# VHH binders against Uncharacterized protein P37: the designs that were tried, part 23

Target 1, 216 residues: Uncharacterized protein P37, of Formosa agariphila (t2kn95)
Amino acid sequence: CDLEPQEKFRFDPEVDPQFTFGSMTTWEWLQTNPNDEFGFMIEAIKQTGLQDMYNSKTETYTFFLMKDPNWTNNGPGFFSREFNLKNTADRDPKEVFEDPAVDLDIVRNYLLYLTLPIYVDQGPDHLKTLDLPYTFETLSEDVNNQIMTIARDWNYVMQINDSPDLPTGNLGKINVPVGYHNYIFSNGNSVAHIFGLNNNGKMARRYKFGEPKMDF
Key: E = the ipSAE of ESMFold2; O = the ipSAE of OpenDDE; V2 = 0.75 times the mean of E and O plus 0.25 times the DockQ between their complexes.

## First folded at step 13 (VHH; framework vhh_lunsekimig_d3)

Design p4 (from m8 with A33Y K100T L110W; at its last look DockQ between E and O 0.12; V2 from the best seeds 0.00; counts 0 for: pae O 6.8 > 2, placed apart)
Fold by OpenDDE, look of step 13:
Structure p4 (fold): chain B 216 residues (1-216), chain A 124 residues (1-124)
Amino acid sequence: as target 1 above (216 residues)
Amino acid sequence: EVQLVESGGGVVQPGGSLRLSCAASGFTFSRFYLYWYRQAAGIERELIASITRGGSTNYVDSVKGRFTISRDNSENTMYLQMNSLRAEDTGLYYCAATYTFKYGSDTITWKDYWGQGTLVTVSS
């Protein structure tokens, strides 16, 4: 029974972009800070000087965005895992990023990890087969965090780094679903996806930044 | 602002040597493949040397054994050491940078940056 349910038996619905912001960039949209949930993402971009990338109207990117709980979460969030900082959820984002324990090069590399230099939406155009992980290179300069896999399920939800082909990183197996579909910006030149809050706020990267080179 | 700036060009006698530099700014240099092109008068621009992100080099036959391409990622600079120069090496030399990445099973080229060129003249 060599059936391929992904191609033969699963319904592949036509899904339109969920949100279209043709008149603004991802950066401009972030500035609206919808629901006050992207304070740390905004500050991270500012502190690392990556505004121009997120604000580009000419270049093509796919951005993955993290809400505040994915940064903080007083547990396995970004600041806890990378810098052993806890109880950051109630702190001002600017204050946290100015903490001497925070390495902005690591923050920069993580933001670059969350950026692809191509357009990948949650539809079938680039992710052709359901539940099949496709491999992408990220823009990160960290040698251990330059690969990301993306799969889409029957509901076009993205699964990040949920691939049996990826070796377990030094942080264990980490996969993060995308919670929101196809935020398209700048007249279609870039798209953003928002991470869900599953997995106790764990990050999408498999390796702690700044560690020695690992095989992957 | 992305910028590639060539330097080191000049006038040399046949058999002489020159070292060209290409200084880069405004992009992640270490992630780019780098190239030297040259354009002689009345002839189309030609690729003469390349170096990958990992440091693998390739040369056109006419410059093999005479030219050496290298990169210094810490300085965001690419070099072209030119030895045993010939009259036919005369031309405007350009540096270029391209970004290649894996998209599924495919390799895709993204970004294409060019310098303004530096003139090399080999004459007696």
Scores: ipSAE 0.016, ipTM 0.349, lowest interface PAE 6.8, mean pLDDT 84
Fold by ESMFold2, look of step 13:
Structure p4 (fold): chain B 216 residues (1-216), chain A 124 residues (1-124)
Amino acid sequence: as target 1 above (216 residues)
Amino acid sequence: EVQLVESGGGVVQPGGSLRLSCAASGFTFSRFYLYWYRQAAGIERELIASITRGGSTNYVDSVKGRFTISRDNSENTMYLQMNSLRAEDTGLYYCAATYTFKYGSDTITWKDYWGQGTLVTVSS
């Protein structure tokens, strides 16, 4: 075995944060509502009927998770316009999602867009080259909103939808900061990453499933 | 834990039939392309049949017209119906699944899962 000397004082990617939770599922972890930050995520999952996906102990997933400010209008929110979420400040998430103006099919497809059917952590397995976006198909059922790109930058921040090959360039860019990636659940079958706050981009363009329909 | 488990192998006379099954768990079965491979003694493992998410099939010439691949997404199971079996069909049969999709002009494949194989022996 030949070992090469390493450069002194450089950041070693093997020391990036990694959080493991044994047999606990992502759904079980979310329901502890860490730091009281996941009320909207929890309720969105309940109202859309996706609990079994987030609670799987055997299926392989990558989940992207949103904290309450990602959902609301009390600052830069990238979902408030897309979900028709009105007057979300200081409101019970259950009351917000029960509003008939909220289209739960749209919410469901956004959650599916934030889910990959393969295991992608912040590491070299799928994201080998730094600053290079890699293309993934999500679980979204909306044929116009199925693709996500993921890159790692030199600080090992995950950059989502930061690719010139997406339809609108820099639109839909969001990141997963250091300390918010590699939450490992279900004995390593699933990994979760938490989006950063105050993002000023949009996710990839979205349409409701089956809309618009062209008649001929 | 990802699992692909083959079954239905056995001993059969030339001209006979067998049906192989591949039961899958631990991944989103409906999103994967599925394959059957065969390995005879002294030969590299070879692709013999494939099926896409949408059910489109492809076969190697040596099995075309004799073998039929199918999938049942509600049961997370792939099948290989093998008819008119010949001595050269003897071997270890593997199922495989890949996460693959098209983006623009590219076909992107990210993950391969493999079963352990089931033995098929065609003897007279």
Scores: ipSAE 0.027, ipTM 0.563, lowest interface PAE 6.7, mean pLDDT 78
ESMFold2 (binder alone), look of step 13: mean pLDDT 82; pTM 0.793

Design p5 (from m8 with S50Y N58K K100T; at its last look DockQ between E and O 0.08; V2 from the best seeds 0.00; counts 0 for: pae E 17.1 > 2, placed apart)
Fold by ESMFold2, look of step 13:
Structure p5 (fold): chain B 216 residues (1-216), chain A 124 residues (1-124)
Amino acid sequence: as target 1 above (216 residues)
Amino acid sequence: EVQLVESGGGVVQPGGSLRLSCAASGFTFSRFALYWYRQAAGIERELIAYITRGGSTKYVDSVKGRFTISRDNSENTMYLQMNSLRAEDTGLYYCAATYTFKYGSDTITLKDYWGQGTLVTVSS
């Protein structure tokens, strides 16, 4: 079953849509590869050995998920930005992650950056002040990319890292569009949000993962 | 590597003063609430003072007016100024750091870091 967001749930000014999957874990859901959009995310998780985190039934996580264009876009996506590796969209994901240009330690820390060890959803009582970013520490071990800010705008879009007060070196602005947040897994222990595609090439950050911290 | 390192402990006469320091590294210090605990022989460790991310402080009754907790985010260091020391203040003093924030009505704690302790002895 293909669980695409419904049109009537794309914008609801009273409440954000929620999508629940019972006892299914985020990893189990991803492996169904909905709409054939998560091949690179699935392979990234396999190549970095993070399956148990995404498959937990007992630990609390918030996951941010990337669709294939977030990985493969030339202008840019993850591969072109982090590794100057282009034209990956039509390649087998396994072959791309095995390319010598790809540093799997960077991929692992990127997935850890996209994971919060707490439950954060876009609901009526979690991000209470519209346009005010809330700060979260991610699981990333990269000293320049450990903090994520999350705000809810007036259209119920989650705005990631849209804060003038972000520490130097954090990833730039990303969003989670209406209809792509609040995917609830593991009987409510975990929630996932899916990144939008329109931030490619426009994300602002000063440092790639693994760069030394500057005193700027 | 995450470290909390206490210093400034020692032997002092009743009525004396000591200043404890807790130097932190390996995490974003300004984002953490900071704590001093003490442990006397045969007693479980007790919280004696804390300072929030925003600088609000709280003390147990037995140290109010005698101890002052403070933080210097530019030096990644927390302090405990201990005045008018008493024999009952003798013990092993620990610093701790907790990444805590309010989320709805809940306080959410991500991390709980501990130092190794510094010994304070108040004796004549």
Scores: ipSAE 0.000, ipTM 0.121, lowest interface PAE 17.1, mean pLDDT 76
Fold by OpenDDE, look of step 13:
Structure p5 (fold): chain B 216 residues (1-216), chain A 124 residues (1-124)
Amino acid sequence: as target 1 above (216 residues)
Amino acid sequence: EVQLVESGGGVVQPGGSLRLSCAASGFTFSRFALYWYRQAAGIERELIAYITRGGSTKYVDSVKGRFTISRDNSENTMYLQMNSLRAEDTGLYYCAATYTFKYGSDTITLKDYWGQGTLVTVSS
């Protein structure tokens, strides 16, 4: 499978920068499968056993949610890219994830890449400086896919993986702008950002990034 | 529920050894940097060792060559092997876990968890 350099992508708010869902968790919200657009995301979480993470009411997370076309895209989506599975858009999500060609460890790491162990909304609380990329460690255990950069502008548009700190020209995945973000769950416990329909499921990096150095 | 639980403390003679453990639960252990602190009576708590997510370690001078910090992500546990213990090593030992992010060139801590401590007493 040929890899492509990872592209930058954006979160563009449509109406309100914040959507509050009371005490509902991200998992609970996903279970409603709003607009029937998260079938593959739901199944991915189930197949990888990450329900408790998405359903947490104690730990704070930032989730990036991928609609069905990001997984399938009826072509060069996540399954096509990772496992050379074509035309998965017309298949049952459960059936696809149970395909012998699908490596659930890769799926798991993908979901973990889409997760930060902190609360990061599109507002100024964590992204204080405009147009400055902040570098976060994801939950991914893939050494080549452990960081994500996020910046925001004055209009709350978020730029994901748009940073000079990320190597250019390396093989990775291609991202697209996001439609919705700041879905706030469990009274602020976690926040989710929703990618648009054409992300192609190419969120995760596929190249080695330098080892994060931490000091006192 | 997030928990850090220290264990392994006790009374030892000078020159003796102890191995402390810090068992973590309720959070993604592998994504956190881990720290050992200690607090002697009447003295402010001090950082004595840390281990990064990637496994890099650092020690204060007073424990270098004697103490070894390590982590087992599969067990969600951090360890502190303490050899050649001295009377001045006596204190309450705390484990901590932190999550950091980069702001420009700076590293900032956004989340930290702490244990309740385990007592280490070095005396003749």
Scores: ipSAE 0.175, ipTM 0.595, lowest interface PAE 2.0, mean pLDDT 83
ESMFold2 (binder alone), look of step 13: mean pLDDT 83; pTM 0.799

Design q1 (from m5 with G104H S105G; at its last look DockQ between E and O 0.02; V2 from the best seeds 0.00; counts 0 for: pae E 18.5 > 2, placed apart)
Fold by ESMFold2, look of step 13:
Structure q1 (fold): chain B 216 residues (1-216), chain A 124 residues (1-124)
Amino acid sequence: as target 1 above (216 residues)
Amino acid sequence: EVQLVESGGGVVQPGGSLRLSCAASGFTFSRFALYWYRQAAGIERELIASIYRGGSTNYVDSVKGRFTISRDNSENTMYLQMNSLRAEDTGLYYCAAPYKIKYHGDTITFKDYWGQGTLVTVSS
């Protein structure tokens, strides 16, 4: 049989619809809290002082946005994974971020991890070959979490950190599919993608934040 | 908008003391690490003291035992108590908060937020 690793695809006509918002920034859009799903994301940005980044009219960014379950899910969610803080889903976001277990320097670096300094939409420009993870530098300064990988699967879904080269360390890898692609803000300077809630929502990273540099 | 305002600088004799203040606004003060930097004429700005959100402190060797950093979260103010001042302590003193934006092209830098500085002069 055919043992050659071939994609079988020479073109990629399928791109999710682009949702454009004129001059509206990502921060302005988030503050409308669409479908009441971004309360924790909004509060994280406020508590860490990153509003100006999400509100830029001129800088080029790719943002990954988390819905409330990506933060609050017991187990794979951000508060559980990074702080062993559980049962946060029905709490006021401000009260959760004020909990002594929460380290806002880690929250800030996580938001920076979810931000690329280049424009990466779901189309073929950076992600042409399907089922191939491409590596991107994020804005995070966390020594173990400075890059992410993005692959489009055979359904053209962006898969974050779903790469065979990721280690199987103490916490394992955390990978996330995007649920909604191509939210275009700031007259085309920024694009945002919203994490999916498959398996009740997850954070994305390679290693736990705030740890000493791993030996690899 | 993040704002940091230093005060308390002045002229002091060697062996003297000063207390610097840094009034902060525009962010959730109690949840961030804060820093003091100093800049002597003709050299780069150097970190001299830090205080973490839980109150743990760190100092460079040249000020350890002489300077004490502290914070008052209810007043959104950080302090630097400087004792046993020496001529080499002369310079502009800046407070800093962790507010970073990377920008432009493939080259991206974070910019920390800084106050305007308060001048400390140690002279006979």
Scores: ipSAE 0.000, ipTM 0.103, lowest interface PAE 18.5, mean pLDDT 80
Fold by OpenDDE, look of step 13:
Structure q1 (fold): chain B 216 residues (1-216), chain A 124 residues (1-124)
Amino acid sequence: as target 1 above (216 residues)
Amino acid sequence: EVQLVESGGGVVQPGGSLRLSCAASGFTFSRFALYWYRQAAGIERELIASIYRGGSTNYVDSVKGRFTISRDNSENTMYLQMNSLRAEDTGLYYCAAPYKIKYHGDTITFKDYWGQGTLVTVSS
């Protein structure tokens, strides 16, 4: 059977928006802080001055959003991995970001890494074949964090950086699942996905920021 | 029941000032971002100012430097100070709160609460 795997595994489901927020932007949605779970994300955006990006109604983005535990988990969490800061879970987000150990340029680049300049939802437009990782460019200026792979399975779960073609970075093997969300903002201009809490805080990052360029 | 009541509209000359108020009730005021919209005749409703939970603000370019949004959580009231008003600022001004999310099967639809609006007319 000469069927190419791409033909066999092509999946074109009719995917309706999971969450529709009409005229609301991602930033505006975050400001409601649903379930009080995005305090660190909000503060990160504010501290880095990226509010306009998240609040854009004209530009097209895909945002990956991180709940507070992804920031604060000891060991694999953002603060521990990047700055060796421990026990941040019980601290005020503003206080943590004002810590002299926190480099806001790194925080900025990380948020940019979590942003694609195109619209990518769980549908088949960009993720055409099931369980096949597709490569996307991020907005990060860090030389080691400019690409992200995304695959979707039959349950519409997105697998981030779960690709055998990606080298193992200095942070170890990275795969981050994203549930079916499709948070659609500004009448389809942007979409957001929320990282699951089972990503062990690696947050789809293969390399620490600020490292020399690594070989692929 | 969520209620938003705008007030403070009126007729002013170009270059004049107005201060709009939005009295809110029926929800925890301090937990939500709030917004000012305006709708000119024949034009879609336009978001012009936002104030978030932490008190930070955002404006569309057309009103930057002229309008100031603020909130008083103790009074459950949001304000819009409008200075240097122009003819193009004429319209019905609404305050809004993004509060409700309705579940429809696998889809969640967000719904904003709106007031009845207050009319602002800028004319010589």
Scores: ipSAE 0.000, ipTM 0.209, lowest interface PAE 14.2, mean pLDDT 82
ESMFold2 (binder alone), look of step 13: mean pLDDT 79; pTM 0.763

Design q2 (from m5 with P98T; at its last fold request DockQ between E and O 0.07; V2 from the best seeds 0.00; counts 0 for: pae E 2.4 > 2, placed apart)
Fold by ESMFold2, look of step 14:
Structure q2 (fold): chain B 216 residues (1-216), chain A 124 residues (1-124)
Amino acid sequence: as target 1 above (216 residues)
Amino acid sequence: EVQLVESGGGVVQPGGSLRLSCAASGFTFSRFALYWYRQAAGIERELIASIYRGGSTNYVDSVKGRFTISRDNSENTMYLQMNSLRAEDTGLYYCAATYKIKYGSDTITFKDYWGQGTLVTVSS
C-alpha cells in the first residue's frame, strides 16, 4: 500500500492564497511582464526554445519562475554562478543571453530542472506535512541534475533542495525560497511558483547536482 | 485535460488473442509508470501487468508467458498483447498511470490516473 503523509500541525494544506488566471497560460502571463520583473525569464524561454512547454493549454506542469534579480545578482545569481558573468542587471536581456560566456544548453536544462511533469501546489492533496521532504524527478535532460526535493518550512514556505538527507553529490540548496505560491494557469492544468527576492534575489544553484535518476 | 482511453476489447474464443491499447493525453506520459488491471464480476480489481519508465516489466503468475505489456512513448500509448486466452480472463481491463515520488525514504504514489475500462469476454 502507499504510505500516506503524516498530519503534522493541523489539516490546513494551503499556506498562500491560490491565484487563478483562467485559460491564460504561464507563457502568456509572463509576457505581460508583471511589475517589470521577468525580462530575463522571458528571454531565457525564447533563447532556449521552450515556449511551447510554458504555453501548453493541455499538458500538466509545475513551473518554478525566476525574477530578474535571481538571474542577474552578482553574489550569486544564475549568470554569475554558472558563467562567472557579472553586472548583468542593467543590460538588455537579449545581449546577456547572446554573450559568448552563456551556454544556452545549460540555460535550457536549468529551466527544465525548474519544471515538474505533475501538478504540485499547496492545496489539499499536496505537501501536507513538514516532517519529511518530497522528492520529484524534474524534466531536466541532464542525467546528473534531475532530482528536486521540496520541503515546507515552519512558515509554510516551499524550500527547494533543503533537506539533510539529500543524495551524495548534492551540495546545496537554492538559497532563495519560493516567495509567491500557487499561480494557476491553463484552466488548472499548470501551476507556477515564483522565487522571492530575499537577500536581493541571490540564488545559489548547486554547482554539481550529482543526483541519480529515480527509477520507477 | 488528462485522459486514459482503453480500446481493443471484445469477444474472443478460448485460446484466442486480443491486443488492448491505452491512449494517453494531458500529461508527460514518459514520466509515468503504467499498469493493466483486470476486474471480473464480483471481484476487486487486480493488477496483472506493470511497465516502468525504464522499460522493466512485471506480471502476475496467472498471465505470465501469455500476456505482454509494452509502451510507446512517442505515441503516448501502452499496449497489452493477450495470447492463449482462457475463460477466467473475462473481465473489464483498465489502464492506469502513476507518478511516483519519495516521501522521506519511502516511494509513494503522488498521482494516479485511470481509464474507464474495456470489456474482454472469452467464450465459445
Scores: ipSAE 0.511, ipTM 0.811, lowest interface PAE 1.6, mean pLDDT 82
Fold by OpenDDE, look of step 14:
Structure q2 (fold): chain B 216 residues (1-216), chain A 124 residues (1-124)
Amino acid sequence: as target 1 above (216 residues)
Amino acid sequence: EVQLVESGGGVVQPGGSLRLSCAASGFTFSRFALYWYRQAAGIERELIASIYRGGSTNYVDSVKGRFTISRDNSENTMYLQMNSLRAEDTGLYYCAATYKIKYGSDTITFKDYWGQGTLVTVSS
């Protein structure tokens, strides 16, 4: 069953872009909002053994952080789309990840897909060309998920995976608005972009993106 | 300290072979796409071979079928096997670890590490 692409939502960040958390890592910051916003993200990181990456103080990353509603099926969430798990919104994150239907390798790869290997400042002074997808390599080891696109619309809202080069269909083009973005964790030498509500970060498993076009 | 050190260059006759190595240190090698560039005298530096994190490769037409780029993440080393060398292959060969983005037809380099180069001379 092919799902329709998500509707485009426009979110205004609640904080100014380039908001800085200078004294903590991304991992430490996530734990300040454990069950309210990032309970599933935190558990995902733990279950996949990627905690050191998010807690790094020496390596530079750009993280896209997924709020709880994006994991659960209170939208077309990760668990529903990847594992056909329903009613995960009211479940304990640990319990959900321990479900035999959940493949932790897929979860791990998903987190890596949501990670860029460098610092990418997405403030208003960056990605100045509007409505144009910028293509990035991710840390994903899956050939189908090694590319991410970021665009900025006319209202300077960051959109994810808005590219004509992405597959069509169920795993096709997903223009995902970012509710909060450009949180700078200087102590961890990283930046985090937080996905807004009702976005869907489904992995493109059915289609091959081919080789990156960045150097062609 | 980040370092890329090329080796394997030298003088070779046309039709000969060389294998270049690029030893990396001071950064997470596996996080980067890797590239071989070359610069002939009086000519701008050109990209000749690419190997991405997943192992996919790309070549410019002039070296296709003759050159092979590879990487060993466990050894933090990239290689360039050069066969059937020609006089026009003469130049300084650079290895690079680079993170780029593309938008439209344009490219932005966000991070790049470069070696000092190794000289390849193809002459009779």
Scores: ipSAE 0.504, ipTM 0.756, lowest interface PAE 0.6, mean pLDDT 81
ESMFold2, look of step 13: ipSAE 0.425; ipTM 0.768
ESMFold2 (binder alone), look of step 13: mean pLDDT 83; pTM 0.802
OpenDDE, look of step 13: ipSAE 0.403; ipTM 0.692
ESMFold2 (binder alone), look of step 14: mean pLDDT 83; pTM 0.802
ESMFold2, fold request of step 18: ipSAE 0.479, 0.000, 0.424; ipTM 0.780, 0.079, 0.762
ESMFold2 (binder alone), fold request of step 18: mean pLDDT 83, 83, 83; pTM 0.806, 0.806, 0.811
OpenDDE, fold request of step 18: ipSAE 0.000, 0.040, 0.263; ipTM 0.243, 0.396, 0.654
ESMFold2, look of step 19: ipSAE 0.379; ipTM 0.749
ESMFold2 (binder alone), look of step 19: mean pLDDT 83; pTM 0.801
OpenDDE, look of step 19: ipSAE 0.027; ipTM 0.394
ESMFold2, look of step 22: ipSAE 0.266; ipTM 0.634
ESMFold2 (binder alone), look of step 22: mean pLDDT 83; pTM 0.803
OpenDDE, look of step 22: ipSAE 0.019; ipTM 0.285
ESMFold2, look of step 23: ipSAE 0.437; ipTM 0.773
ESMFold2 (binder alone), look of step 23: mean pLDDT 83; pTM 0.801
OpenDDE, look of step 23: ipSAE 0.043; ipTM 0.445
ESMFold2, fold request of step 26: ipSAE 0.133, 0.013, 0.423; ipTM 0.611, 0.404, 0.765
ESMFold2 (binder alone), fold request of step 26: mean pLDDT 83, 83, 83; pTM 0.807, 0.804, 0.808
OpenDDE, fold request of step 26: ipSAE 0.339, 0.066, 0.023; ipTM 0.695, 0.363, 0.238

## First folded at step 14 (VHH; framework vhh_lunsekimig_d3)

Design r1 (from q2 with A33W; at its last look DockQ between E and O 0.01; V2 from the best seeds 0.00; counts 0 for: pae E 17.8 > 2, placed apart)
Fold by OpenDDE, look of step 14:
Structure r1 (fold): chain B 216 residues (1-216), chain A 124 residues (1-124)
Amino acid sequence: as target 1 above (216 residues)
Amino acid sequence: EVQLVESGGGVVQPGGSLRLSCAASGFTFSRFWLYWYRQAAGIERELIASIYRGGSTNYVDSVKGRFTISRDNSENTMYLQMNSLRAEDTGLYYCAATYKIKYGSDTITFKDYWGQGTLVTVSS
């Protein structure tokens, strides 16, 4: 069963925005810091073979990073929503991903959905207007989940998939608390936004980014 | 450094064929929507062909049935096969990789990479 949309929640980040890790990639950072917060995401990346993407030193990305509670039943868990798995918070990440009920293609697409192929920060140049949804194309290979809408509520709060343009079947507004804002990994030219516990990590289901119009 | 380099242009007679290539470096084609543009002398640059991540293609009417856009992700190269060339096909041909977003009701180009172009001349 799909989770209901969450109400607006204001979250104050724990660290200064635009914190830079000049000597490491997103993948390297995930493994070391913060401790024990990204076990499921790390395993997800390994299981889906996307390590090179997160460890890239040449390509630019914007990553939405999901902490462990966002994956499990301790929060609006990905596993509960997608695979109807229970008690995942008490299980080893590797064990959970090896469960026959888990479809790794869906996991892969979820990770890709959480990835933009360009560098997008929350500065005035990219998300200039507050409370306005910007629609981005993600790296998802699922034609029904190729877009994400991002509205900046204030400097540190993002509202995901909160757009009147989304299909009625969409799960609606997801106000995402940003625990850590604009982590910049210069060694891999990527930026990451770290979602807190109150993030459902819902994909924009049944919505496809429109193909660009030809200039006739 | 991100680069797009077109090649394959040249002089060809009407009815002839050319195959253009666009080689990318510094980024991966598969991450972007890809386009071929052309610009004739004294005319504004026009979009003529598109290929998307899913492999679908789109063409302007003037090149439909004659031009074929394709991509090789393993080689990080995009191609434009041009058959039955006409004099009006003469121009500088540019490849582009773009990322678009929606802002309100509008679709805008958020990021784009462009090549320097390759000249195609169709003349008898």
Scores: ipSAE 0.167, ipTM 0.561, lowest interface PAE 1.8, mean pLDDT 82
Fold by ESMFold2, look of step 14:
Structure r1 (fold): chain B 216 residues (1-216), chain A 124 residues (1-124)
Amino acid sequence: as target 1 above (216 residues)
Amino acid sequence: EVQLVESGGGVVQPGGSLRLSCAASGFTFSRFWLYWYRQAAGIERELIASIYRGGSTNYVDSVKGRFTISRDNSENTMYLQMNSLRAEDTGLYYCAATYKIKYGSDTITFKDYWGQGTLVTVSS
């Protein structure tokens, strides 16, 4: 499958790339398990009962999606950071989420943290000014993790929680590389962005989930 | 649910023609690169034609001038018009859909979808 069509492609960072999937929902797309990289995301959604949110055809959402290495990497991955649970990459996702070390309430709130109830694409609407972090309320109910900042840098990379005004925490910044943003679902009601693997692949929060309320 | 369904295969004599169809559902057809592959008995599947989302086409030399790939984005259907068929064109014909983008010098592939195939037999 290495054949490249001859037609020219020109990148316009104000609108490109966009990946439009018609009436398909984010949940339907995830279940095709593109490139076999979303097995843990799929299982997380199932185990936490959030399928209806990702499967909405009418509600407006922005989703941030994690590939398997965002979950399973030793050190920066979700299981390692949140539960000190390592060596999960070769395990069945269902078995991992059923491990006694895994707190599904934390998993649920992390997925909610990665979900905005408004449409935020990589574009000039909500993120008009480059290198300026904008603040958004997520769906998370975790007392220390309710706010996300999003900026577009001068290379049009989405930078998540890369703001000096956020309190320090146990996780650093993460990004959505060019080519991983603007997956448009549900006839334009939802947009998804996929976290990068080759940057600081840490999670998109500054506080560990499940901790008591922190003072600023 | 993503589906690619081939149809239009059959038995034809050498020199004859067939038109294959690939009906797609469950994804944004207009954004995908589309392909026809052919597999003869006992050999590996080979790419024979492609069509870019903007309409540009490419062919392997053995079918160039005889086969025409096309797409109808309003019907979510790709076609392969096969003319001047030869015995060596016998095989199972698959459609495939791939989402690709170039970003500067990079090519990124996000999706591969495959049909189940339709049989074409060219014999006298």
Scores: ipSAE 0.000, ipTM 0.107, lowest interface PAE 17.8, mean pLDDT 79
ESMFold2 (binder alone), look of step 14: mean pLDDT 82; pTM 0.790

